VH-VL binders against q58428r495to569. Designs and how they scored, part 9

Target 1, 75 residues: q58428r495to569
Amino acid sequence: SGGKDINYIEVNYEIKKGSLFPPGFVDCNENISYNDEVVLIKDDTFLGIGRALMSGFEMKKAKHGALVNIRNVKS

## First folded at step 19 (VH-VL)

Design r5
Fold by OpenDDE, last read:
Structure r5 (fold): chain C 75 residues (1-75), chain A 124 residues (1-124), chain B 110 residues (1-110)
Amino acid sequence: as target 1 above (75 residues)
Amino acid sequence: QITLKESGPTLVKPTQTLTLTCSFSGFSLTTSGMGVGWIRQPPGKALEWLALIDYDDDKYHTTSLKTRLTISKDTSKNQVVLTMTNMDPVDTATYYCAREYYDYYSGSDYFDYWGQGTTVTVSS
Amino acid sequence: ELVLTQPPSVSAAPGQKVTISCSGSSSNIENNYVSWYQQLPGTAPKLLIYDNNKRPSGIPDRFSGSKSGTSATLGITGLQTGDEADYYCGTWDSYRRGYVFGGGTELTVL
């Protein structure tokens, strides 16, 4: 989908405002940098917007700590 | 009963390498959620986190000292070893090892048991 | 530079309440669980609060923790002389990929 061409983070659950931890992380754009605004998606569906707490590259291997600050969830 | 105890030299010369061992009992680093971290405290100063190793052999280091720090574990001996190269008088501190509990799913993370600490003085 | 900021000292009389603040950022306090540690003079730190507001067994309910945004707070009610100690906040920092402590707060019981 078009989401793959932007700063996307794919998750495996219905998100809520707060923090994304590794178990909920599926995939992301490696081009994401710390403090970037990111789009959270599940099954090609937009879920919300967050702020990256590390690079996309680091997210893919992270097993410790929050990955994204989930700022806005689609109502 | 969970216990941790630091051991190693209490006096190190500048430029030498410090090797500290944390011996623990009452838990295993094969258990999910378990980790062991090193924290130091210069005299009259604040706690400073140095490094962490967990049950999956994941290692974390404070950025400022990353090139000088090495952390490893021997699960069969219930030991964690910290090495710090090129010691300097500024590295004089009490060094603690502590058990970390980390929940992968919730993100819970804290040091719940601490060793008594070992004082390391760097002096020529 | 300290990642987490605490007041250097606080004081109060026995029986009173004190609060100790811990200020951080999005990469640490806002998105990761905060813990508090008590360090009595000449001793190793002791876990006082974990997961923002939970008490380990043996810790009296006079001690409490809370978190809001990028800040955390430790509360101590019914202050006792035995509470005189240094208190540190700590949490994981996602950006630094490591644990971080505050600068510590010295609590004096008047």
Scores: ipSAE 0.899, ipTM 0.960, lowest interface PAE 0.4, mean pLDDT 96
Fold by OpenDDE, fold request of step 20:
Structure r5 (fold): chain C 75 residues (1-75), chain A 124 residues (1-124), chain B 110 residues (1-110)
Amino acid sequence: as target 1 above (75 residues)
Amino acid sequence: QITLKESGPTLVKPTQTLTLTCSFSGFSLTTSGMGVGWIRQPPGKALEWLALIDYDDDKYHTTSLKTRLTISKDTSKNQVVLTMTNMDPVDTATYYCAREYYDYYSGSDYFDYWGQGTTVTVSS
Amino acid sequence: ELVLTQPPSVSAAPGQKVTISCSGSSSNIENNYVSWYQQLPGTAPKLLIYDNNKRPSGIPDRFSGSKSGTSATLGITGLQTGDEADYYCGTWDSYRRGYVFGGGTELTVL
C-alpha cells in the first residue's frame, strides 16, 4: 500500500473523527513525530488523516491517553 | 466503602528523602482500570499531579520531577508508596493520594476517590 | 508549569449561574476526557464531573460540564453559598504522558 510509504498508523477498527486510543492501535512508523500529519490504515486500506499526539516510538509503548487526533475520515 | 489514607513524616529536612504511603480499602489494584495517583498542593496554590501507578504496574511521573520521584505498589497490602528525593522548602505541600479510574477502551480517566491528604513541611 | 488555564476567580450571587472555563490544547483537552474537581475550604478535592459531562452519584444536576475543541466549561446553576470553593479541571496530556490540572478557579458566592 502506498500509504505505508508515508507517516502511517495501522488501526484495527473503522475510525471516526475524534481520538485514537491504544486499543485501536496496531502499528506505526516510528519516525512519526509529535504534531505530524499521519495516514490511518486498516488492512491496507486508507481510512483517513490524523495528527500525532506523540512520536511513533511512544505510540508503540503507550497504554494510556489518546494517540492521534483523527481529523479527516474517508467517506 | 472506598477509602484512601496518606501516611508518612510531616516534617522533612532539606536534601532528605520523603517517603509517603497510601493505604487504601474498598478496591484492589489487581482490578482492571484501577490506579493510584499522587497529587500535591502547596499552601494557597493549585493542585499538581506527581505520579500514577496502575493495576498493570505502569508508572507515570510528572516530567519536572521525574528524576526525584519513585512510585511503587504492594498489592497484597493495598498500599502505594511514593518517594521524593532531595526535598526542598519549595516542596512543602499537602500530599494527596487518589484512586484513578481509567477505561482502556474508552479513554475515560478521572480521580474519583481522594485521601484527606497529609501536610509535609520541608524546613531546616 | 501550568498546562490548563482557568480564570483565577469568579463570583456571583446566590441563585445565579456561573461558568468556569478551562483552556488547553490538542494533546490534552481536545483528545482526552476532562474531569472537574471541587475543593471546599480546608478539604480534599472531590470529583464533580467526569468524562466531560457526566456526574458522579450524589452530584446535583445543577452542575454540568461540556467540552468543545481545546476548551472545557463547568456550569453551576442555582448557585448556593455552599458552592464557594476552588474548582479544578483535569485531564490526561498525551504529549507529556501524565495527568494535568488547571490552575484552579476560586468561586465566591456574594
Scores: ipSAE 0.898, ipTM 0.960, lowest interface PAE 0.4, mean pLDDT 96
Fold by ESMFold2, look of step 19:
Structure r5 (fold): chain C 75 residues (1-75), chain A 124 residues (1-124), chain B 110 residues (1-110)
Amino acid sequence: as target 1 above (75 residues)
Amino acid sequence: QITLKESGPTLVKPTQTLTLTCSFSGFSLTTSGMGVGWIRQPPGKALEWLALIDYDDDKYHTTSLKTRLTISKDTSKNQVVLTMTNMDPVDTATYYCAREYYDYYSGSDYFDYWGQGTTVTVSS
Amino acid sequence: ELVLTQPPSVSAAPGQKVTISCSGSSSNIENNYVSWYQQLPGTAPKLLIYDNNKRPSGIPDRFSGSKSGTSATLGITGLQTGDEADYYCGTWDSYRRGYVFGGGTELTVL
């Protein structure tokens, strides 16, 4: 958790199962690939897991469409 | 009252460049959430999305035609222009422009107003 | 290659109900909003359903939309001869970074 080779996605809100859209996105590992499992974090705290809907490189510049399918949220 | 209208040549020869203009009224491409897209339909075939330009000048193109397509806008004239290079008989279709609405925060996304279309035939 | 798959045709008698399916993936139907478009013979497409299940002003209640997972469905009840048209689903595809339409479904009312 917190290493630079982790498929992390930083968000700005408390997530729910569903879709992450650009307004909720803060930053990510740009080396994430489409369909990778990703960990969602806020303030260095693990929130849940999801699947990438595009590369991390594209997430950092996307303004249109869902970025991540959020599959599970920490209970 | 929102309207869009396509204009341009109806007959082009193979290898020529097609330039189509979408002239619209009743909305502005300076308004948040507004965009204009191009969609074509070969005779008897399905709709194919081609390209889109929105109010903040982001541009999107269908991957298979990306190197042949250019989209631009003139917001002062309420016009969007599509250029398609190296026309071929398979590109014979009716070409539509349509207004796209996209809500950045909700992700709502749809084409709510369409032009009547213009038919372009590519033949020697 | 079609990104969204629809049946090529459906038919039913006046007054009956039909459904039209649209199958896609997680990068489109599952995580992005779905719209449906009606194209009457010889005319431009018209928005019929947006945001998965909402109707624009002037679209009667007998048109409905829904989605589950990677599939979306258009429902039409009380079929009328004026409903004979081609119907297309459409949605943004996050992976392809563009809009996609289904292959279309020809509705025949007999």
Scores: ipSAE 0.805, ipTM 0.936, lowest interface PAE 0.6, mean pLDDT 94
Fold by ESMFold2, fold request of step 20:
Structure r5 (fold): chain C 75 residues (1-75), chain A 124 residues (1-124), chain B 110 residues (1-110)
Amino acid sequence: as target 1 above (75 residues)
Amino acid sequence: QITLKESGPTLVKPTQTLTLTCSFSGFSLTTSGMGVGWIRQPPGKALEWLALIDYDDDKYHTTSLKTRLTISKDTSKNQVVLTMTNMDPVDTATYYCAREYYDYYSGSDYFDYWGQGTTVTVSS
Amino acid sequence: ELVLTQPPSVSAAPGQKVTISCSGSSSNIENNYVSWYQQLPGTAPKLLIYDNNKRPSGIPDRFSGSKSGTSATLGITGLQTGDEADYYCGTWDSYRRGYVFGGGTELTVL
């Protein structure tokens, strides 16, 4: 069902390996589950891959704690 | 001079609701990054985080006790209140309140000032 | 069982060094800042280390913190009998959406 089922996370900055925190988060597929592999994007551009630390529904409301473990960043 | 002090009953009966008040001074829960949490410690056992309320009125509760815990604040009185329903002898513990500092942008997160604690015994 | 695991006890002689480990997961230690708390006998906990490795004002530099992956470590050098206490690691857990403490480590200075 289009791009809606892809485990995407949209961010507002150029990422590095480490953790995504709420200030860098823009939007995501809310059906992401804890520990899912996710793709990080900015302006429809692929940036890297990470693992979800909470559900996508929870990410959209989170103000506290890391959202994603960023494992790979496009060089 | 930041201080926190716990108050409430020291003895409760099983099934009763416990209400504890944290009265604090030297900071305000209107200040960004400020929060107050509750932590308990059964005799001879580890610290157990219970709940947290922040300046933005966001609330967090330990999963295992979520249905029994309510946390609220009265910013004008510099107080935070914890309510825990259906008390049981296993809930006998020293209850602490502590100031939590959280920085939204950096993710810093720690309890830097603690009350002396209040011991609550649930009769068997 | 425990979200964060610590050895139940450690001991060393005055003047020696000891380390206390704290083992967790990607949802807590790996991706969130770790703090350490000291609880002297009969007292409330006190913040000892924050942001993995920073000391609050008044904490001597013989206390240090570090982390690697899902594990954090508290180091104490120049042990004194006044260091006998319980030590707890603590951090936010993103999955549980709450703060978690380790099980605590009792330090004995022989």
Scores: ipSAE 0.806, ipTM 0.939, lowest interface PAE 0.6, mean pLDDT 94
Fold by OpenDDE, look of step 19:
Structure r5 (fold): chain C 75 residues (1-75), chain A 124 residues (1-124), chain B 110 residues (1-110)
Amino acid sequence: as target 1 above (75 residues)
Amino acid sequence: QITLKESGPTLVKPTQTLTLTCSFSGFSLTTSGMGVGWIRQPPGKALEWLALIDYDDDKYHTTSLKTRLTISKDTSKNQVVLTMTNMDPVDTATYYCAREYYDYYSGSDYFDYWGQGTTVTVSS
Amino acid sequence: ELVLTQPPSVSAAPGQKVTISCSGSSSNIENNYVSWYQQLPGTAPKLLIYDNNKRPSGIPDRFSGSKSGTSATLGITGLQTGDEADYYCGTWDSYRRGYVFGGGTELTVL
């Protein structure tokens, strides 16, 4: 899908507004930058929109703290 | 009972390297969610987080001092060591080690037990 | 530079209520759990509140914590002389990838 061509973050759970922590993180674009708007997806399905709290590169390594502020969840 | 205690020199000359040891008991750094951090406090000033090492040997350092700080652990001795190079009078402070509890899934993160602190003076 | 901002001082008479604010940003307070620490004069800090609003064992319910947006608040009711201390907020900063403390608030009991 086209999701991988944008600032996507793949998650492994049904998200809600709030914070994405490392256990819920699967993959992302490494080119995501701090404060970028990101699209949350699961199994190629759009789940919502958030703001990156670090770069995509750092997200892939992160074991501490929230990764994304989830601002909007698809109803 | 959980305890932590800082040890090391209380007087350091400028440009010298400070080595502090945190000896702890009542918990293990092999336990998931456990970490040990160093926090300092200059006289009359605020707490400043310096570094953290966790059970998985992940290390974190404050950005401003990253090049000067090294943190390591000896799990068998229940010790964490902090080294800080090129000490300056501005680094004069009480240095604390504290246990961090971190929940990987919830994101819970706090320092629940603290050492009494050791005062380090940097002076020529 | 302080990442978390606290008022430098607050004061109230015994029995009154005080609040201490802690202002941060999206990378810290908004998305990470906030803790509060009490530091009595000449002593090491003590965990007072964790996970925004939880009290460790031994901490009386006069102490409370809350968080909204990028700010956290410590509340102390029934103020006692023994509450005179410095109070620090703290939390993980995701962008800095480290723990951060506020500048501290000196509480004086009048």
Scores: ipSAE 0.857, ipTM 0.952, lowest interface PAE 0.5, mean pLDDT 96
Fold by ESMFold2, last read:
Structure r5 (fold): chain C 75 residues (1-75), chain A 124 residues (1-124), chain B 110 residues (1-110)
Amino acid sequence: as target 1 above (75 residues)
Amino acid sequence: QITLKESGPTLVKPTQTLTLTCSFSGFSLTTSGMGVGWIRQPPGKALEWLALIDYDDDKYHTTSLKTRLTISKDTSKNQVVLTMTNMDPVDTATYYCAREYYDYYSGSDYFDYWGQGTTVTVSS
Amino acid sequence: ELVLTQPPSVSAAPGQKVTISCSGSSSNIENNYVSWYQQLPGTAPKLLIYDNNKRPSGIPDRFSGSKSGTSATLGITGLQTGDEADYYCGTWDSYRRGYVFGGGTELTVL
């Protein structure tokens, strides 16, 4: 299925380089692995690229600590 | 005035289960952002974080000891309890409890108040 | 074996400046706030620096913290004999889902 097979992370805000923490997280592909390249999206719009700091399964439950190292931000 | 105090046995035998209680005052573990963690320090060695329980009952344990550690709280008594199974002489250490402050939105995360520690010797 | 690496010891004369480094990774120091703890001989640790570079009430401004990439640094200026202690960095590790301390640094004031 299109969209869900990529390493996406959905966020609720316009991102900057740095760290994604739980308050900004909405959803993700749970099959993401630690240190995978991920694409950050909001409202189906590509925002940038990062590296996962934990699995996607754990991101969906996390309440403590950074989830993603945001490396590149578009536009 | 925020204080924490560790209590429990000071001498245990190998294979026994250690139970330590952290009794605290001056804050409540029902308050958002509050947590209590356990840290140990073998004689002359570095600090080692063991476990943490927070105000909404989330629990965390150091990976290497996860199967041996249980942490729980009684908020009405202002107590946190750590159990550690299958004690071994290498577990001889001073055990500290400390208040953890974590701000969900800012990401602040630190141990700002510590107990005096209790020394536990594991020996036959 | 250690997640956060610190030099085992540093020393300097009274009045001098010292720095203590703490080296980690993207899952800890780079993306999570760093704290520093002071442990005077025979006592429990106490919080010295939080949120990378902030001082709790009662900590003099000659103690400072900074962070760059996967490394953090504690700075102490105007060194005093009362500063002889062990110093630990600490931070959350997102991959390990737990808090981690460095191996500690013993500061000796000549």
Scores: ipSAE 0.808, ipTM 0.938, lowest interface PAE 0.6, mean pLDDT 94

